# Ledger of designs, part 2: VH-VL binders against Ras guanine nucleotide exchange factor D (gefD)

Target 1, 231 residues: Ras guanine nucleotide exchange factor D (gefD), of Dictyostelium discoideum (Social amoeba) (q8is19r433to663)
Amino acid sequence: GSNIIAQQITIIDNEMLMAIPPSQFLHKSFSKESKSPQFHDMVSKFNEWARWTSSEILSKEKLVERVVTLSFFIDLAKSCVELGNYNAANAIVGGLNHSSISRLKLTWERLSTKVTQDYDRLLSLFDLSMNYKNYRDEIKSTKAKIIPYLGLFPKDLIAIEEGNDNFTNNNLINTEKFRLLYQTIKKIQSYQQPLFTFKTSEPIKQYLKNISNGLSEEKDFHSISHKLEPR
Key: E = the ipSAE of ESMFold2; O = the ipSAE of ESMFold2 at other seeds; V2 = 0.75 times the mean of E and O plus 0.25 times the DockQ between their complexes.

## First folded at step 1 (VH-VL)

Design a08 (framework fv_amlenetug)
Fold by ESMFold2-Fast, scan of step 1:
Structure a08 (fold): chain C 231 residues (1-231), chain A 118 residues (1-118), chain B 108 residues (1-108)
Amino acid sequence: as target 1 above (231 residues)
Amino acid sequence: EVQLLESGGGLVQTGGSLRLSCAASGFTFSSYAMTWVRQAPGKGLEWVSAISGSGWSTDYADSVKGRFTISRDNSQNTLYLQMNSLRAEDTAVYYCATEYYGDSFDYWGQGTLVTVSS
Amino acid sequence: EIVLTQSPGTLSLSPGERATLSCRASQSVSDSYLAWYQQKPGQAPRLLIYGASSRATGIPDRFSGSGSGTDFTLTISRLEPEDFAVYYCQQYWSSPYTFGQGTKVEIK
């Protein structure tokens, strides 16, 4: 069941990625929601995937049900990686790594060794150290179609923009700066391709598009967490 | 109506192999963890193996680990138990059952008899 | 592994009488993750009680469960003819899941 759900998540993420005009990555337009509505729609959905993960786990008052749900979301994140959806996989890992979830020691201690190893691999893949080196190395080595982690694009574009002057010492346009910006935008565009092999399950897709209807607010997560496992 | 129908049981020689199937209907199969429980003639119930809804996580009783493999095909709503290196002690009726989010086993099949002898 | 010990091994009673079945765990079954099953000859087990005290759907109110930690009880308040069967307790607190050896409730 996680593979079918991962496929539907990937269809949704890919549709949203393809809908972003390249102009929304130019001139820091992504910093203002009014100038980058499609980019921010995808960011909002990324945050919904993370909140959905945390909310579902916290909704389980019984320890055994909480363990099963935690195992499910670890499997779902791994399925997303296997399909090439690094964006949703990172969002789910973010939800699993939320402090309200990570503190549930009784729940984590009951995971099988296999599931724990899968989670450790996901944490390693999305480790932020050395500017996301593990993740960047992984996506460089793949020939498959992927949905990259959306949050790295603003970071890379800001670093190029602020690390380089618009003009040289001779008051000429800095062609190197604009070459780097152009290459980054072209790489983003290379990911905006249709998926060929996934079949749409309309009921599951519609549920996933509207998941926010039943989710707990993030501000309540710690309160719920401490009530489930007070320590 | 929820139904679980086991098949594949029979007579096997010691050291042989056998594959059990459990066909599920009446519920969203991929959303439920599944388990195999066995009962030797005239004896009590023994949990054998479990598998998560996605098929990613599996677990086994120590007595069958390394010999039995649980698997599922969610597209066909079918649960499997591949039994290798069978011993006389594996003789039992094998039941498949749902594990509803880990709460307990709430739906059971009627069982399939496996007899291991030489 | 958690070992479940049921007692008595056999209860000989008449219809209309109260049956009390015991299940003892070798270590604490936290959160009361303890279930009771009924099994009749030639049939699959039937879930009666889960969470130590919650009655499963369709189970008559004459069946009740109680207990926590290491001591659990199944009570049948007034035996009906169809209640003469073997009863098993099961813990689902820790893997491997384990069952008791069973208590046979037979007609005297």
Scores: ipSAE 0.000, ipTM 0.401, lowest interface PAE 15.9, mean pLDDT 83

Design a09 (framework fv_amlenetug; at its last look DockQ between E and O 0.02; V2 from the best seeds 0.00; counts 0 for: pae O 17.2 > 2, placed apart)
Fold by ESMFold2 at other seeds, look of step 2:
Structure a09 (fold): chain C 231 residues (1-231), chain A 122 residues (1-122), chain B 108 residues (1-108)
Amino acid sequence: as target 1 above (231 residues)
Amino acid sequence: EVQLLESGGGLVQTGGSLRLSCAASGFTFRDYAMTWVRQAPGKGLEWVSAISWSGGSTDYADSVKGRFTISRDNSQNTLYLQMNSLRAEDTAVYYCAKDTYYYGSEGWFDPWGQGTLVTVSS
Amino acid sequence: EIVLTQSPGTLSLSPGERATLSCRASQSVSSEYLAWYQQKPGQAPRLLIYGASSRATGIPDRFSGSGSGTDFTLTISRLEPEDFAVYYCQQYGNSPFTFGQGTKVEIK
């Protein structure tokens, strides 16, 4: 189950990560899709993972099926973390934490205590507090190949660019600014490593690459959620 | 809550040495540049030294170059200042301060520790 | 080295009055690289302003900064009793980072 799906998600995310040239992080190129198409492909897929999570849960009209589906996505996010794919794990957690999902009290109350505790640990891992401190601590201690949450690098790079001039007041090159940019880009490149251990399942991979074709639109999530569980 | 606690100050003779420590908590220490600033009794503030988040880049005021060494231990969340060949003009309260930018050096500081007094007697 | 000269050395004012503190640099400093600190007796400095005009978190809007090039000002629009302290400007555009000598704001 969730382990084989997590492996295929990780193959897809790693292919996208490997495809991003460093130039897409330079000169704030990531701010414009035309200057950073591979970066934006990965961002778009992140949003698809999140929307997929919410849409699948909301598609289950029967409570028992919805509880099983919710449990599956919690297990899937946990499996992604175990494989080192923090990007997809964070996306799935985002879909689980969507207001249309978190308000499904009847569904959440039916989860086992173990699955509920797994979800609480996932929320804590991706907590925004102290500039994602828990997440940043997690990835620094990890020894295996990881796929990091890509969304933090634009934040870090923008802060460096806007907090420093290219030249000092005396028109000397500001070497500290360029050292900071270089170190951040080298960190990104250090994650761009091939996968050797996962077998590709072409049917599953193809399904996952095309999941947006069948998903409900986010604008409809609240209406569906209310129909499933009124306040 | 970010906290910075300096220690290691005291009385020392001219030519002597001291090592100051700054224990950091309430933030991810290894992500931030750190600095030492000193203030002689009744005088203004003087920047002393800065160190990058990894410890790979350091900088010093001319008045302390060659005598002081800034370092950090990111596993212990501790900043250090080794002060050698101390002179009377090194007498000051020494503050450690956190740079507010988490992967770089902005050069402005928030918060500051409460300081530790170093007195150099002839 | 960029020398910052603050004026006046002491500013004697009553509560409710407007305070204007000057900081002049020996060389041009980008406004992005100037900060102001407040220091009360027996306490560590407290950041007020960074980037010449941006208030730090929790700083009341009666504090404002302005200036560019060689001339920078800190303005306190209406002095409160807790505002009587020493104020320092700092440049961080060039190493070494330097502070002005301070302006003491005291009750007249």
Scores: ipSAE 0.000, ipTM 0.388, lowest interface PAE 17.2, mean pLDDT 83
Fold by ESMFold2, look of step 2:
Structure a09 (fold): chain C 231 residues (1-231), chain A 122 residues (1-122), chain B 108 residues (1-108)
Amino acid sequence: as target 1 above (231 residues)
Amino acid sequence: EVQLLESGGGLVQTGGSLRLSCAASGFTFRDYAMTWVRQAPGKGLEWVSAISWSGGSTDYADSVKGRFTISRDNSQNTLYLQMNSLRAEDTAVYYCAKDTYYYGSEGWFDPWGQGTLVTVSS
Amino acid sequence: EIVLTQSPGTLSLSPGERATLSCRASQSVSSEYLAWYQQKPGQAPRLLIYGASSRATGIPDRFSGSGSGTDFTLTISRLEPEDFAVYYCQQYGNSPFTFGQGTKVEIK
């Protein structure tokens, strides 16, 4: 099921998280792929999780199969959250919420009440309002190993870099700026821990590493969506 | 240098459709949210729509919900706005703008494109 | 939705004078989520201030922003000829994102 696939996704995401050296978060290095290749590998895979979600749903010509697939990806995102993988969960929610998917009214209307409620919880968790308040509250309260949504760290680091001078009025080092940067980077590093609880399934892991093969390209999503459910 | 170049504007009759494009260069387009903002002649700025980095989150002003669709193609570095059921009040210069937040779809906008004029006539 | 009301609608001043532009929100907005833009005729808007008080890259220090809650201010300490333009505030803390109606700063 969705739990075993979520475990393999989490293994893949954690391997990429563990590979990012702290230098890729310094001096806005993450703004350039050439200066932050491991960070961008994880960004690229995040985008691939999202594209995979949308593409699989759009690949199902028959309504019943499309509903089952939509339900599966909602359950998969929920399983990722339960395992502490907020990065993949947010990617999958992004794919579910893509305009080419969200417009599939016939498909969405056929979800069970339980699956609909699960999706609503996921939307609320990753809601952008108030600087991702719900997500930030969620990760503060957890005691378990997590894989965070990495997109907020560049945002937070840019805000610190742009909002604080390196030197004070007296030309002394602004130690508060560097304390804030250090705390953010240490927080990232606190998530860089090995997984101890999941067994690797090599066939599933290899499938997930190669999912971009054969997926519809994003440029085609709109056309496919309209063929599946014309207005 | 970051550049945003809108195209696809022109004259269209009420009830018609038009598709705007915004070609992006000078940054990693797939990592940033994008926004459309419009300005009617002699009027102020009105936010129209935003789309997240993946296209997985979209949002619309009430004035365009159900009629306009924002989308993006990250492989071609292009943002789109499909405008259907056009009305006279949709006459405006349409700007695309880059969100400064990484991954997110919420932030301030810098830079903006030069805009493309859409004129809706009866 | 959060309505932003700018005042005055038009501000007629001479070069060298201080300009003070106000933006009032219909409900509280964290200062982290307020921006100011400048727009000259025939041009796209240009970011001046983000986070209520942080200058964007390349913006002269004669531009400053302040405020919190419902009341925000853009100040131009000494107007230069190139500063005569329309100025917009924008909130981005809650969807839909909204702009003020603009304040035109024109030469007397």
Scores: ipSAE 0.005, ipTM 0.508, lowest interface PAE 9.9, mean pLDDT 84
Fold by ESMFold2-Fast, scan of step 1:
Structure a09 (fold): chain C 231 residues (1-231), chain A 122 residues (1-122), chain B 108 residues (1-108)
Amino acid sequence: as target 1 above (231 residues)
Amino acid sequence: EVQLLESGGGLVQTGGSLRLSCAASGFTFRDYAMTWVRQAPGKGLEWVSAISWSGGSTDYADSVKGRFTISRDNSQNTLYLQMNSLRAEDTAVYYCAKDTYYYGSEGWFDPWGQGTLVTVSS
Amino acid sequence: EIVLTQSPGTLSLSPGERATLSCRASQSVSSEYLAWYQQKPGQAPRLLIYGASSRATGIPDRFSGSGSGTDFTLTISRLEPEDFAVYYCQQYGNSPFTFGQGTKVEIK
């Protein structure tokens, strides 16, 4: 099932999130891979979740198997949201939105009404309009342990750090800037909490850690897609 | 090294359609939100549309909603703008531009393409 | 939507002079999410400043940005010949993103 796999993805994502030193969120270190290796490990894994999603669907030459696989990844993304893993959920939705996948009309038209509605809710949740309002509202309303979408961390930190001087007009330390930075970093650190109650499945965890092995390269997705459903 | 190259502009009659393309190179295209900004002859800049890193989320200026569709193909490193029901006031140079940091939609842009001219006439 | 008004519309100066360009927002710009761009005739815009005060990579020290809330300023401390161009401010605090109408800095 999708639930067991979502749990293992969440264990992996949480371990990676917890491994990021606070210094990688300071002084725009996250903008440079050489200064933020653990942050960029998580960025790389996010990209692997997305590419894995697209590649698995494209690997299915038979329409029936492709429909089952598409449905599975929609359920997987939904399960990730239910577990509070917004990061992996967004990555998987990104893989589903890839043009090589979205063009597979024969595959999409065979989805059940339930799965189609689940997908529409996921698209709404991760809609970028109004500065990701739907996502930000949902994160604000939850009190459960979450793994937030990592792409919004840098924007919020850059806005505070770059939009405010280190010193005031009187050449005094800008205490408001440092208060805002401290509060933002403290909020990020609040997400770096241990998970409880998920059992590790070593075979599944090992597979998910090494998913890049055997995946199609993104540059080939268009060609594969058109072989599956020409038109 | 990093560059954006627009194509697909030209002369079209009112009510017609055009599709603009923006070919990206020198960076990991899939990691960034992309935008289209236009500039009418002798006028200022006007934001047109934005698309998330995955292509799953889009946003539009009110003036083009329902007529224009932004899309991307991350396997081909290409951004598109499908323009339907074109009006004289859509006449402009259309620029594609890259958002500045990973996966976010920061909203300030660097680099910009060279632009492609779209002229809509009766 | 937030309307950005730039002033003056045209600024006529000589090389070596200081240029001060204003951008006023119809309502407060969230988190100082304001950028400045330079555009020369026949060329694409070039990012100068983001976050109201941060210089983009490769931008000379003579360019500086300041301001918060509704009032923002771009300053060019000593105009070089290549600085005569049109300058646009842009807010990105809320969708839709909006640009000012531009200020033309021209040689007197």
Scores: ipSAE 0.402, ipTM 0.766, lowest interface PAE 3.5, mean pLDDT 85
ESMFold2 (binder alone), look of step 2: mean pLDDT 91; pTM 0.925

Design a10 (framework fv_amlenetug)
Fold by ESMFold2-Fast, scan of step 1:
Structure a10 (fold): chain C 231 residues (1-231), chain A 121 residues (1-121), chain B 108 residues (1-108)
Amino acid sequence: as target 1 above (231 residues)
Amino acid sequence: EVQLLESGGGLVQTGGSLRLSCAASGFTFSEYAMTWVRQAPGKGLEWVSAISASGGYTDYADSVKGRFTISRDNSQNTLYLQMNSLRAEDTAVYYCARHEGFLEWSYFDYWGQGTLVTVSS
Amino acid sequence: EIVLTQSPGTLSLSPGERATLSCRASQSVTSNYLAWYQQKPGQAPRLLIYGASSRATGIPDRFSGSGSGTDFTLTISRLEPEDFAVYYCQQYGSSPITFGQGTKVEIK
């Protein structure tokens, strides 16, 4: 069942995305939690997805269970991409790529070739090189509804706002700057659509909403990792 | 415990080449992405280059792209930086550092002591 | 690239005082992937904070990080003699990795 879990993650991410008022993307409101609580709730949930991924793998003392769990999260990230949820997929890949996880040589060497290739494709997709070029190219070619990687929105908005004056060289209102801001906000709003194809599983959804209640902190990951696979 | 030791720095003429090494010990080197960060005398930190744990992915600052090559030998627990076509502005202490975190290039939890590279005319 | 601007350039304080250091990004830092480092003269940098607010292992609780998006703060609640150093912020939310220019915390 990675597909049903990916669907529930996508429902949660979409509900959080839809709850963000457009005003939280205006006038750099996203730089302050008090002015952008829904935006920051979604950023916190992104970090929670990553930490959940690492914590679950590290919770498995038995090698065979650790291999199964690692394979599950790779499949889960792939399923999220297939559903158009690039936000959660990137978070899960982040958790898998954590050094406390990547060091588990005995675990990684027991993965099937297919799962290893799936992971390599995910790493390539979310490679941050050239300002997330691979990811940006993929979302441009996608026609279906997506949940984009949330963290790039503020970056793009600041670049428009700070790269363009409010007035032209002739002291007229810069209509191009305001057009770009308007188009960017409209693009963000175009992602804020209800899901029509997924059914809610309340037990799974509630578990995923409250997932942080039992997770290990990132600073403890290496200690746990070395107990599982010394050296 | 974790130790990173840089070597290979020195005085080089503009247009010359130099290869830096970073010897890693106290951890499984092949499991960590690694980076080079430099600091010009009296100035701040500047990221130079990064390499993934396997060596399959590399990245470079625009200021060094095409001139510097990062590489690693996981069998010898050693990170390298091959520096070609050196310029006066490449003069800096070069630090080897270990990546830690959820992203392939992230924050740096352990740093070497640094090796000084001086490029003069 | 994301440009990080630290302020003030120099902060002159006495032991026992609170230090507040600012780091502003030219663009939003993805997922608040921002770290703080301490560097003493002649030494390599030391990691203090990662993920904007998480303390690194072994770092005293007088060090705290806060902020999100483009505005980040490092706070040292009560300066001790060993805390007088240069502090750097670093973002890892997008390539290339960039650092702020540093804030020097010096004895008044």
Scores: ipSAE 0.030, ipTM 0.617, lowest interface PAE 7.2, mean pLDDT 86

Design c02 (framework fv_cixutumumab)
Fold by ESMFold2-Fast, scan of step 1:
Structure c02 (fold): chain C 231 residues (1-231), chain A 122 residues (1-122), chain B 108 residues (1-108)
Amino acid sequence: as target 1 above (231 residues)
Amino acid sequence: EVQLVQSGAEVKKPGSSVKVSCKASGGTFSDYAISWVRQAPGQGLEWMGGIIPIFGTTNYAQKFQGRVTITADKSTSTAYMELSSLRSEDTAVYYCAREGYDFWSGYYMDVWGKGTTVTVSS
Amino acid sequence: SSELTQDPAVSVALGQTVRITCQGDSLRDYYATWYQQKPGQAPILVIYGENNRPSGIPDRFSGSSSGNTASLTITGAQAEDEADYYCNSRDSSGNHLVFGGGTKLTVL
């Protein structure tokens, strides 16, 4: 089940990460779509993973099918973490944590205890508090090949480029800033390795690559949610 | 694997200067910062400063500002630390070390030279 | 000086767990790195950035951080772990590196 789909998602994410030229991380090029098209392609794909998650759950009018679908996406996010794909896992958790989904009390109440515990662990891992401390701690401790959460790269590069409260207004700030910037870019490049060796399922891969063609518009999510489970 | 090979022991008189070298061996001299750390006999480690050869930028600890000069020669894969106006309290082992930076972890010194003993005799 | 403080000495019995502590205000913002030094030898990196081990460092070594304190833990100490241990981090400005005074570990 979810493992084969997680593998195909990871192949797609890895191919997209590999396709980003290093120049798109230099000189804040990632801030301008015209200068960083591959970076923004991967950002768009992250958003599609999240929207796909919410859209699929909201497409299920029957409670029992909604419970099954919710459980599937929790298992899928867990499988992505186990494969080292923190990028897609975080996107899926984002979709699950969307207010249109989190409000579906009847659906959440019917999850098994094990699935609920798995979701709690995922929420803890991707908790944004303290600048994603739990996620950063896990990434630091792993020696396995990973796809890191793409969204922290621009945030961290901008923070380094613009400085922070601990930097002084003297010549020493320049040395530290250039060290951090260069080493950060090298670290990002270290993740751009063709090291995942999963079996490709071409039909599933093509479906996942073109998933945006079937997604509901996010503006409709709350309307659909309230129709499924009225307040 | 990169190793850092340091110059031999020096005996200097007070008021003179000393220049210690640190040569990268077994790898390309690129893309890492070099720190200098000293240790007086029976004392702890003390960071003196560092250089990022690609940028040519240096950073010195406040205690050594004005007396220390750190340089690098890319053609010979060698970093240098020159300390001027030597005093008896400058007697120490001087280490060079390669600085790494992990995005999530911050700075660390992963490869160290074996040290150069500098004795400032009276 | 006073930027990072370590106790000068600690002892542990063979096979037991010991925690070496480093304290300083900059540790609220920056992670500590830990170095092991044996007599007559250059320091060796043991832990970088809170809890990362370089290749070749045994898994009995771990790091942790809480508030203004960083700790190096050796679980199941061995005779060869007897050494001086130094913490290292940035000063309060974030621009200079500073070392703790070092902790001499004795394995009984």
Scores: ipSAE 0.000, ipTM 0.416, lowest interface PAE 16.9, mean pLDDT 82

Design c03 (framework fv_cixutumumab)
Fold by ESMFold2-Fast, scan of step 1:
Structure c03 (fold): chain C 231 residues (1-231), chain A 121 residues (1-121), chain B 108 residues (1-108)
Amino acid sequence: as target 1 above (231 residues)
Amino acid sequence: EVQLVQSGAEVKKPGSSVKVSCKASGGTFSSYTISWVRQAPGQGLEWMGGIIPILGIANYAQKFQGRVTITADKSTSTAYMELSSLRSEDTAVYYCARDSWYGDYYYMDVWGKGTTVTVSS
Amino acid sequence: SSELTQDPAVSVALGQTVRITCQGDSLRSYYATWYQQKPGQAPILVIYGENKRPSGIPDRFSGSSSGNTASLTITGAQAEDEADYYCNSRDSSGYHVVFGGGTKLTVL
């Protein structure tokens, strides 16, 4: 199942997370790929998880196979959350929530009640309203090792940078601003820990590392979607 | 101990399709990947694509995108390769092989005996 | 690059050492794997992971790599080593498998 695949995704995501030097979160370095290559590698992989999700569902011409595939990705996202991988779970939910997928009413209506409820819980968890309140509350309440949604750190760092001057009115270094930046970076570093629980499945891991080239381009998603379910 | 048994030779007309089977015996079918590799008479080996049965999805070489479909039936431990819109250039021996991806290592350690597909005039 | 290049033919005297080379930019990132193919037969894996031999492959077979070049070396070639040798690896994306054109080894 989905659990072994979620484990391999989590191994990959954690290897990428641990490879990011803290300097790539300093001075908005994350805004330029040339200054933050490891951070952008992980962003690229996040986008690949989302595109893989949408592409796989859209590749299924037969309704029954499409329902099975949709159900699989919902279960995969749920498994990622259970393993503490909020990053990949959010990416998969993004792929499921893509308009080319969400419009496939014939597919969605054939999901079991349990799978539909699981998806609703995932949508609630990753709801961006109130600055991702549900997600932030969830990760704050957990004591386990997690892989956080990486995209929130640039948002938090930019908010601190824009909300505070580098210098006080006396032209002194604003120590409070740099304290907030340091605390945020320290929090990121606290998540950069090795995984020892998961067993590697090399065939699955290598496939997942090399997923991108066989996938449909996002520009083609709506065209494919409408061919599968025109009305 | 794992053996890959392929279906018999095929003779096809241009424009038709061919579906070759590869049945695994011994070992766990779902735990490994199956690649398809062809060889035209007097030519080299050419990778067409592969499937990871546990994921139920396949990847294909750029040259064969849109013409090849690789599937797997876990209940019968059988992988299939279907090639459509056949041309004379598709005349070849088609091999299935157990493909392994291990960190830095990519290799095919168990091969079927091959299926000859002839596309005739 | 996604292309792997091999010389089409090479010869070696019985008992001598021969080196078969495979060249491509993807070999900077991925190990070459080597296969032996005799007429009318499916390929057999002889070297993977730079210099690892499957069980049953004689010690005279070894592999090496440097930059964009991988080599299969047969030390003390025997008559039964006469065959076609193929390298393979991943393309630059890591997503696709690519084979070299093959090298026909003749043992004199």
Scores: ipSAE 0.000, ipTM 0.432, lowest interface PAE 12.1, mean pLDDT 83

